# Designs tried in a protein design chat: VH-VL binders against Probable complex I intermediate-associated protein 30. Part 7

Target 1, 227 residues: Probable complex I intermediate-associated protein 30, of Arabidopsis thaliana (Mouse-ear cress) (q9lqi7)
Amino acid sequence: MSRFRSLLQASVNATKKALTWNVEEWVPPAEKHIFKFHSKEDLKKWHLYSDSEYGGLSSASLEIPDKGDGSDCTGVFSGNLSVDLSEGSKWNISRSGFCGMRSKKFDGFIDLDGYDAIALRIRGDGRCYISTIYTENWVNSPGQSEDNSWQAFVFAPKDSWYTAKIPLARYLPTWRGNVIDVEMEMNPGRVLGMSLSVNAEGGAVGAKSGAGDFRVEIDWIKALRLP
Below, E stands for the ipSAE of ESMFold2; O stands for the ipSAE of OpenDDE; V2 stands for 0.75 times the mean of E and O plus 0.25 times the DockQ between their complexes.

## First folded at step 1 (VH-VL)

Design o09 (framework fv_ozuriftamab; at its last look DockQ between E and O 0.02; V2 from the best seeds 0.00; counts 0 for: pae E 13.5 > 2, placed apart)
Fold by ESMFold2, look of step 2:
Structure o09 (fold): chain C 227 residues (1-227), chain A 125 residues (1-125), chain B 106 residues (1-106)
Amino acid sequence: as target 1 above (227 residues)
Amino acid sequence: EVQLVQSGAEVKKPGESLRISCKGSGYSFTSYWMHWVRQAPGQGLEWMGGIYPGDSDTGYNQKFKGRVTISADKSISTAYLQWSSLKASDTAMYYCARDLEYYDSSGYWDAFDIWGQGTLVTVSS
Amino acid sequence: AIQLTQSPSSLSASVGDRVTITCSATSSVSYMHWYLQKPGQSPQLLIYDASNRASGVPDRFSGSGSGTDFTLKISRVEAEDVGVYYCQQYSSYPYTFGQGTKVEIK
């Protein structure tokens, strides 16, 4: 039945392609800037959070270090991951040891239609980070209080600049931090915002993990149309 | 539809406290920075600071830091500028302005797109 | 702090004239905006990011420049264009405005 289903999908895709062959194609530019991390104003677009909001002890910072001669002009997301909880915490959380940064809301949408991937230019600490994309709900309803989220890992190699390219198809739908078993694709034309986060546990095999300091420099986030 | 409505003119004496307000309507108040800009009589514009009402993050011009407090009450879509002790040099028109941060096909941009009508504060000895 | 100097400080123009206002910064700025404050009114955004017209701004207004030198032009001045024009940098705290250019219609 799986083979039949695959052949049916292939036939539908081939038919759609044939029907659109005679149309002049418009293509977007190969790259589209989404966020820069080059100035204090760029960093104001981000809201920091951590498990401290729920009784945890993790801390986070987003700063532009010294902009003097020869210095990097990039944002630094850094802090400390702790799996411990504060004394007398009102919150009962089953997981601690996380920090993140989430873009502030703005009027309109980031339109990524026609792009294949998100690219982040980063210089990290060898940890895996989590890239999250937020979209309007499955129904087009601006102002919806609970957004749909889509997540993918991004590895931040230690001490070297790296451009992580994450296909949009690799972002999986999530609900309350868990991947959900839903076969849906995001609507890339209705992106509300993004986040980058880090957990004390998890990530790819061989990546740095555990409680302790974290640090990743971020130059920019772009959308790419891959060749 | 989008409006910033400020509180009325104030006449105060040096040393008194004062809080003026700016109420936003017709847009998502918590999704935009709100800034305060002053204009002394016959003078130009001077940025004082701002607040992001969604999380109460603030930024101040160092010239005014410690002299004013910027706050917001998101339940009533209102930002505030507050002095604990006014000086005669605080006599000015005070504007609130929305910082529109927008990303569209023309690129990323931010600017003070909507301004309140102004609140005249007069501090006389 | 980045200081902005506008030139001229004032001018008088006739309807239909071409007007040019310059703004010079003491260091490079990434974001330069222009505002108009009409008599008795609050400021209004004209140009954002050096060259983009704000919503509802007529196409007789145009902006250009980069780095430290920026220009606002009015191709055909109208009576409604009277007021004080300000440039504003949004690149670093404190955000600063130019001293203003007063435009009068004669």
Scores: ipSAE 0.000, ipTM 0.462, lowest interface PAE 13.5, mean pLDDT 80
Fold by ESMFold2-Fast, scan of step 1:
Structure o09 (fold): chain C 227 residues (1-227), chain A 125 residues (1-125), chain B 106 residues (1-106)
Amino acid sequence: as target 1 above (227 residues)
Amino acid sequence: EVQLVQSGAEVKKPGESLRISCKGSGYSFTSYWMHWVRQAPGQGLEWMGGIYPGDSDTGYNQKFKGRVTISADKSISTAYLQWSSLKASDTAMYYCARDLEYYDSSGYWDAFDIWGQGTLVTVSS
Amino acid sequence: AIQLTQSPSSLSASVGDRVTITCSATSSVSYMHWYLQKPGQSPQLLIYDASNRASGVPDRFSGSGSGTDFTLKISRVEAEDVGVYYCQQYSSYPYTFGQGTKVEIK
């Protein structure tokens, strides 16, 4: 968690720019579906995690509520962020309040070559989430098994559906939550997966933060070619 | 360059107060835990406690809780270890160290990756 | 509190020898780190989370182990490797260190 504060400080302007990027565009860009959240089968592509694996008390769920009327549904990523620590756990993390959802591994890559941005269609709770893109490792030592991670903040406004458009160039390279100080660019042809996470520390100025409930509805994640 | 610079050696008498410092530079001071580790003469390393400067959250080894105070001043990127009343048994080398603690779906990681040069504290009458 | 016992407490090796240091915990630990303190210097990180080399650490250093038994190996010791090696558990509070293993070069 403490490492996310480094990302937060480095990303304040990027977060503000990401918010202003969601202006209605007059020319529709080319787009490519990466993930959709419309059926139980779609949710099987995701793995939930939280600080509870390491001694925290946070909880998370990912579900598609059945409307009962047969209409299309959207995914709901929700849970509770707890800053308390479990006594007597196998591990005791020094800081808690973290939940995430990460795409499961599959053969090959998500090919984003020729695309400029990631778009998330969401309806949120006023919290700031972290969007992570995982790429094949060539930043660290050759042969190291850890994937490279690239992170950007995503504000999830309350009550209304919102399309967050995050230029790939806005994602900052991170190693285990810290922005690394190397000059490098994402290889969009070698994407292995994505995650969406939230922590009690929060993100952008004016966003909800702290322990308590979180909830964001997700319709789809797409890659966009910007005009 | 990431660096931790500690205050100079101290020679004190039992009963005196003392505050030693550890100044961080070259990184976001408020984003990492800072720990204090002591080493008595001819002995090994002993963890005393730490602080997260971003919100002043602290953790102490119960052996030292109430006997020392750990604090930090974000405006000057400096962490402190303080005694209200020194004892001869406080004679030791004191190190500060940065902690890279992190966790996510791939695992949990940590390390005291950067250490200060040490502050020798001698308490004798 | 988890106590860590290192073996041996001291050793003397010739340049090129393989050096093995063990660290035994009184209860299971998930996160074990190794540090080297050269004479007159601060400790420096060598291995984190049992088996990962820290940045700038030569590949002759390796770590392994899980549960209660952990090992640090130096495949071909060099003169610059002289110092005291410490294991440290980060699995439960309070964090504890082993008593140290002093490595001298003949």
Scores: ipSAE 0.375, ipTM 0.663, lowest interface PAE 2.8, mean pLDDT 85
Fold by OpenDDE, look of step 2:
Structure o09 (fold): chain C 227 residues (1-227), chain A 125 residues (1-125), chain B 106 residues (1-106)
Amino acid sequence: as target 1 above (227 residues)
Amino acid sequence: EVQLVQSGAEVKKPGESLRISCKGSGYSFTSYWMHWVRQAPGQGLEWMGGIYPGDSDTGYNQKFKGRVTISADKSISTAYLQWSSLKASDTAMYYCARDLEYYDSSGYWDAFDIWGQGTLVTVSS
Amino acid sequence: AIQLTQSPSSLSASVGDRVTITCSATSSVSYMHWYLQKPGQSPQLLIYDASNRASGVPDRFSGSGSGTDFTLKISRVEAEDVGVYYCQQYSSYPYTFGQGTKVEIK
């Protein structure tokens, strides 16, 4: 871990030096739309994952429900979190009880340079969710082709629409789903994708946690410049 | 309540033009694909095509491409199926159906969850 | 286009009987949907994505299958289940239906 951290830090430092020379002051719009959840085309931009890939029993779905009132439709990310494992599972996962949705790869990058925060318009179930940003791995370490990941908690209040604003500075570097103690900074200009996930274990104090059903309605995801 | 209400039965002659309609209510009309499915007398179901009213994106069964036009008027939540020149073989019951969107870990798929009552089109000399 | 062939084309059952309908595809499909068209009515969705019951569909209806072979089962057929059942694939354009299975009650 120490060696890996040192390599990552070295790479980040090298990249930072290179980037600082070409940074022209560009003021982006106050808001940048990243994702919406209003159509099947919007949903096709995402894929689901869960601990079931590793022997868990959690499940998830993403749909646009019929509201029946003629109002605009939004996406619903829902499912069940199980902390149990399938019988005979060869997988020794340390943590079960998780589901997530991840954006599919796009051509190029989402450029979040000049923005201060990610905003999610959501209506939740009282659980704490995890927002993850994936950025280009500039650490050309042999054998490490994985994207850099950054995660932050997002609380989804129960039964009320809420715009969660997560400062980019709050996103913590992660490795294989865990926060790592490294001194690296996100390159927001090279965003490859995003995810929203939920775990049975962990979360913010006071938030609903544990195994069971989860549900969060999502309207959109944007980048914001904060005043 | 989510409903699709179609226009009334039509009796036409070969060569005539026709437009039938399907009006959606009780849901966001622009957020769901609307499809047309025909059923010839005593026959099965055949998908003709569909439209996404939100952006007017359309998809056609190649069998019907060029012969029919699918359109929508968002302002009145109505989808249309039209022929420029009817044939006797166009005699059928025509259904509009809303596309249910479902996505899970295995992928995305569609199903027709709400159907109109059907419009009978009879084309005879 | 993916062709769907249902078996049988028709069947007659007694109330309470178990009914099984199969749908075979010419190529692998991700998911299959099932519809019922009752006499004089519009089709209605029964099963979506091979095994999921649509809203309001009784639990006597079940679906299973993958790849090229799918099955709809009625555990205990009722008089109200009379009609023509259709499988439908979504995996590729154009959407296609099976030829239908007519279910009658003795």
Scores: ipSAE 0.007, ipTM 0.520, lowest interface PAE 10.4, mean pLDDT 87
ESMFold2 (binder alone), look of step 2: mean pLDDT 91; pTM 0.932

Design o10 (framework fv_ozuriftamab)
Fold by ESMFold2-Fast, scan of step 1:
Structure o10 (fold): chain C 227 residues (1-227), chain A 122 residues (1-122), chain B 106 residues (1-106)
Amino acid sequence: as target 1 above (227 residues)
Amino acid sequence: EVQLVQSGAEVKKPGESLRISCKGSGYSFTSYWMHWVRQAPGQGLEWMGGIYPGDSDTGYNQKFKGRVTISADKSISTAYLQWSSLKASDTAMYYCARVYSDYWDEGYFDYWGQGTLVTVSS
Amino acid sequence: AIQLTQSPSSLSASVGDRVTITCSATSSVSYMHWYLQKPGQSPQLLIYDASNRASGVPDRFSGSGSGTDFTLKISRVEAEDVGVYYCQQYSSYPYTFGQGTKVEIK
């Protein structure tokens, strides 16, 4: 009987919350799908990069594990962060120990005008990742090809699915990975792409850091209009 | 550091089979298209086709479709170009090249292998 | 298939000369790239998407153009720039290269 009463009570409370929500929040949250990670074709929208292209020893992969019929399919971004350098380095790099995944550009823009935040559905390893948004170069000379980049940290908790909601206003303008001290605003109507990256030396206080393995599962990336 | 290392030169007779290889290192092999480009003696470059090693998806120049097979082995980061029956007209230098894409319908060859010379004569 | 025609087919330049190579397509091209093949070597990327210099490519190299007409320029050619230059389109199947422009230094 207590179970039956609990079920009724939960149903009544859910109904009250829904009614209160609809009355108080006249404009409900809207969402826009940007990326999903449910098939190998979805993963072809991304390319991997790491310090190994510059003489580092880090490695990365982006795959959908083959778990067989009837199981959920999500993308897995994983690898190993190394602060060591190979003997035959061709490039003079000042920092090693990074891996990233970046969306391939397409002819056009990801139109986020009217949205307030980016949401990432992830299940991670306790590391802090960097979310980057690339926008059309409006602050440099018209003939220059370097995109504007905007960055925010994303903590990826261990063992539990988490929806990280990052206000667009939290993304800071960056140049070659460094925050620039300029009063600039993102143009959300002219987004060219996104990336997710991880560094051995970076992140928030309390997050796992340093060389070693990394692993984050990604279900989707969406834009949200917050109520 | 990105490197593409191709197999050594081959001398074959018409009708023989052949498989040449291209081993990638210093990057995520399964995340980039690998294409094959040929160059006949004294001639220019000709695109043959490519493979996405992550799922073995292939694209071919129709001129070579059915005459060659492009494949890859993820476990050893190696792409292959194979003929079931060589012809004298297959004599050429064969290059593998990695495709980098800024746009999802675009690509350009940012790294190239050293080339494999294939000579087909009787 | 989109056919690419380069002009000139060959040229001889002195160190310090300005070199201009053109590439003309039979139909509009969205993505045009340029490669250099030095004698006895593999091709190497110079310019991608018409005007972007590849990593490590000196600033004396520049590209321009859109639609059907594209240009590669070397502002002050150096002895190490000898080789065959190729344009390449990545807009439609089959992907094609120009016939090449041989650059020799006097």
Scores: ipSAE 0.007, ipTM 0.510, lowest interface PAE 9.3, mean pLDDT 82

Design o11 (framework fv_ozuriftamab)
Fold by ESMFold2-Fast, scan of step 1:
Structure o11 (fold): chain C 227 residues (1-227), chain A 119 residues (1-119), chain B 106 residues (1-106)
Amino acid sequence: as target 1 above (227 residues)
Amino acid sequence: EVQLVQSGAEVKKPGESLRISCKGSGYSFTSYWMHWVRQAPGQGLEWMGGIYPGDSDTGYNQKFKGRVTISADKSISTAYLQWSSLKASDTAMYYCARGFDYLSAFDIWGQGTLVTVSS
Amino acid sequence: AIQLTQSPSSLSASVGDRVTITCSATSSVSYMHWYLQKPGQSPQLLIYDASNRASGVPDRFSGSGSGTDFTLKISRVEAEDVGVYYCQQYSSYPYTFGQGTKVEIK
């Protein structure tokens, strides 16, 4: 009889091991770190851009403040939004006052397949920011010569840290910053990068808008599988 | 196939200049950080610095800043590590390595360039 | 700079043994990576971001940990696993490596 009990125990152990292995293989972790903003080196994964490239006067910085006080370090995206143009500007820009930060390109993809949302841990200034996800441009997509972009608003409340959770389904397809009237779904397996931007003409009810200073602190960006 | 190919071994005297190279192939060279890692004889690994070839942004280990220059030539997908004046203490194996994706794990490594500096 | 200390500095194992290597940091690290350098070869990536196996790395390798303490485990060591194992932090400049753990097979 001991032989039969040993065989049964071996079968139970094999089933338990297979079940544990299958759960770990088939179900991705509940969250996945994409970016962190804890050191000056982390910030070098990002490019700053603004309307100054087109004759505007907005300015932006992305930095880790040297507090010297032992507090946790986080990235600070800040600057000034200006709707004015430089003297003698040669650019006829239709957009006024914008700044952004965009992840540096890499050959490959940020694989978000199996995740439902992007989470941003931020502490802000009461303005609405725009979260953009860039995906590979396909033959049948609009804007043939450029990467597809997908955008959602992110309110950045003052004073307290906030985790903004944005379902991937809420990102709207855009081309050159404008929502396009097209029937297209994001491919979360083919994400090329991300950006966070702010416009002087940002238009959410109750949010701060207009020209002037902006400032948002960023701790991390993650992908989440929502319950 | 992603590959990093480094220049051949060098034997130099103290005070001489040297530039070694690391050529990337099989991927978008301007889209990844390229790092240099040093290994002195019988010792462990030491990060020296890196460059993002797309905009030539660099980061250095302060221990090596001012003693070496890291650069890249996008037209030939090649990164460089250069000394203006070598010292005997620069004797080491030098590896280039690609920073993987957004995490900067070093996923692809060159074969190494042995630099020997002696009188 | 964040200093990484590995334990043990060396070990000798028999094929089939469980091997555990630890890496302790002087301050909290956000990302920890593990590498294997086989004799006469370039380092190769084993584990990135504490627990994710790199492409082509066998299931017997696993990583865990957060904050200041990280662990690399080999569930059933093989002869091909001989070499020096290094942890590496990617939290701040300068990036640093541990001193290495030499694994030899009896």
Scores: ipSAE 0.007, ipTM 0.501, lowest interface PAE 10.3, mean pLDDT 81

Design p01 (framework fv_patecibart)
Fold by ESMFold2-Fast, scan of step 1:
Structure p01 (fold): chain C 227 residues (1-227), chain A 124 residues (1-124), chain B 107 residues (1-107)
Amino acid sequence: as target 1 above (227 residues)
Amino acid sequence: QVTLKESGPTLVKPTQTLTLTCTFSGFSLSTSGVGVAWIRQPPGKALEWLAHIYWDDDKRYYPALKNRLTITKDTSKNQVVLTMTNMDPVDTATYYCARGYDFWSGYEDYFDYWGQGTLVTVSS
Amino acid sequence: EIVLTQSPDFQSVTPKEKVTITCRASQSIGSSIHWYQQKPDQYPKLLIKYASQSFSGVPSRFSGSGSGTDFTLTINSLEAEDAATYYCHQSSSLPYTFGQGTKVEIK
């Protein structure tokens, strides 16, 4: 009478699955996907910028390398940092030696309420990069050209994939790369976009710095809920 | 030193396709953060954004008109072209092209330089 | 789409008087509001970007303020050359939208 045993087992398994489903519903996800870098379509959500708009000579690219064998693809943000200024430019070193990638404008917000950190899955070049989060600006400041910017350093080690976990509390309010208002708090429910940038003369002491090539591979960006 | 100039037909019959060209100088549409928009203004009415093309060839269209609009760029000629199909008398307007530029945000948040505009009349 | 409503539609103002134009957004747009001046038979010109930042070459009598949903363009002392229609424009989300315009005439 294996049929009766099979029916009983199926009933037990269905009940167990339903209980597992209900338990899973009560536990919110530990992470939220924000961006992936697996196809050329994914890269269309980003644009590149550099000091060239202020007379600098840096260059940048963001690509999915064609491996031809069907292996996993990741985005590559790379280029060359130059501290030189083009002829005729006013000398301002703070506007020289940087490249960045920024998410394109979209309708609505990225809702990070209830999350504690941003995670970036990267494989880098030993340089220190800057992670920027843009939020809706409810206050006007003379000269403010964009909504609130929040920045944190992220080290990109060579050789192995690394998940950089940056607490939202570690992001500092900035204006044009400078910390401005330490009393302001990020509104994580009103995130407009993100960027990743690199400066030739910037970053942490001990990380690779200076003019020259940069390269970081990016797999994904997620928000994490810490235990 | 930044200039934009619209060109194309000034009279179009109903159901025909309109093609407008924006020729610009003083900037490159290969520069990150730069884009060109097409904006129209019917006689006596408000400005209406139609389409935008970004330096990376990303294209955005006004949703209600997207099936009629195509925006392209020719970087070698410093030109952006808008085509609009199935023209109707209600499409009579002055058509402008304008540059979007913001160094730090890279979003084309404002239109800093505009062409002189070209009046397109749709009538039989 | 975000709807921008300007007030008033029309003002006739004596030279040297203060002019105030308001723009109200149907939802919060932060500071992503920009103001344009369009003189008769001319193309629009940018005056103010990001609610309060003056564009290069714009006279200091023009100023902007506001955040969220309510924005104001102020001309602190109207000159004859300021007779124009003024438009607000939001860049917070696509599609980009403009207000209906405010026409300012000299008495």
Scores: ipSAE 0.006, ipTM 0.479, lowest interface PAE 9.9, mean pLDDT 80

Design p02 (framework fv_patecibart)
Fold by ESMFold2-Fast, scan of step 1:
Structure p02 (fold): chain C 227 residues (1-227), chain A 121 residues (1-121), chain B 107 residues (1-107)
Amino acid sequence: as target 1 above (227 residues)
Amino acid sequence: QVTLKESGPTLVKPTQTLTLTCTFSGFSLSTSGVGVAWIRQPPGKALEWLAHIYWDDDKRYYPALKNRLTITKDTSKNQVVLTMTNMDPVDTATYYCAHSLDFWSGYFDYWGQGTLVTVSS
Amino acid sequence: EIVLTQSPDFQSVTPKEKVTITCRASQSIGSSIHWYQQKPDQYPKLLIKYASQSFSGVPSRFSGSGSGTDFTLTINSLEAEDAATYYCHQSSSLPYTFGQGTKVEIK
């Protein structure tokens, strides 16, 4: 979705408030906290998934280490990616080799209208991850679901903490797990949830890929207004 | 708001085919990731997973029963249908349909009330 | 297929006491275990997903723990309405399988 339309709508809403003699509240904040990963209670907002639904053998965990403070007080999403299938069946191989963490669905929306980007504070393993945003489809299209998903790649460097800033305009629409070749725009005012996933195929040239272990530490997820 | 309800015959003779329909509301089987499963429970025994269908028409079956089971969906009617051939008295059970949030989720968060199917001559 | 074995099969417990139900998998399943409560003549209701995550609306007295092959469902302080059969369920590999069930009744 065009970020200009989102910013324009936020500006219109702020102007309406200012016109009613409420100048102090009309400007949206520069950043909005969406998720934090500082305690075991924070992790209850998420659930894990993997290719095990389709006979895959990948595994995942999401934990807060119980040792020290500072860097020890962040979420750890880790596990093992396997392209092998259980029981030797001819199940769909294209669905093997992935793990993810997804936020619980809410009764309502996360309002990101007026924001330009999603920011993730991470320390990773050199792999490329997939950031997914789930939105309600307010545009009626034949053959399309009411719920939409939008995906972008996130490189997770190792050794030091990094803030990955992904413009909302870089998220690509997906339907039935595939990028669709249709003209659609994200509605950032109707976000239902988010996920972070990894697959053995990888995503970025030069990033670590293939089966094996994965590990990324996550501090927080925010929405940002870009300068 | 998610609701599911099973319907079909309550009595089936040995060798006949059972057809059960799950009618649901509060979600769409067009929604990416969403699925519906069939699970059965013989009287006084444990739960047994039978089949699963997802938004993209991907289908999974319990391997030992797969030659007897067919699962289909009709998204416009909000229905999922399970067909089981060559019924036997050991297939007497309460049959449930259940919702799964997405294709990666292995848990069943909402269940129908169940329908008891008795197989006898 | 993965076999899930629950213990005990049956437990009669005084109100307000702690109840512990275990589920052992025949092979490692990570955290892919889910717990259901089934009252007589009713459908199963999800309590805990992915070993330790509470489902919405589930009382805080219910908790889950474990990883790999050994898992536990705990009811910290048993209430009368908790009389039911409890089932574990694994989603690590197909076919999905359930434990044999643990019946909990009030003394």
Scores: ipSAE 0.000, ipTM 0.421, lowest interface PAE 14.1, mean pLDDT 79

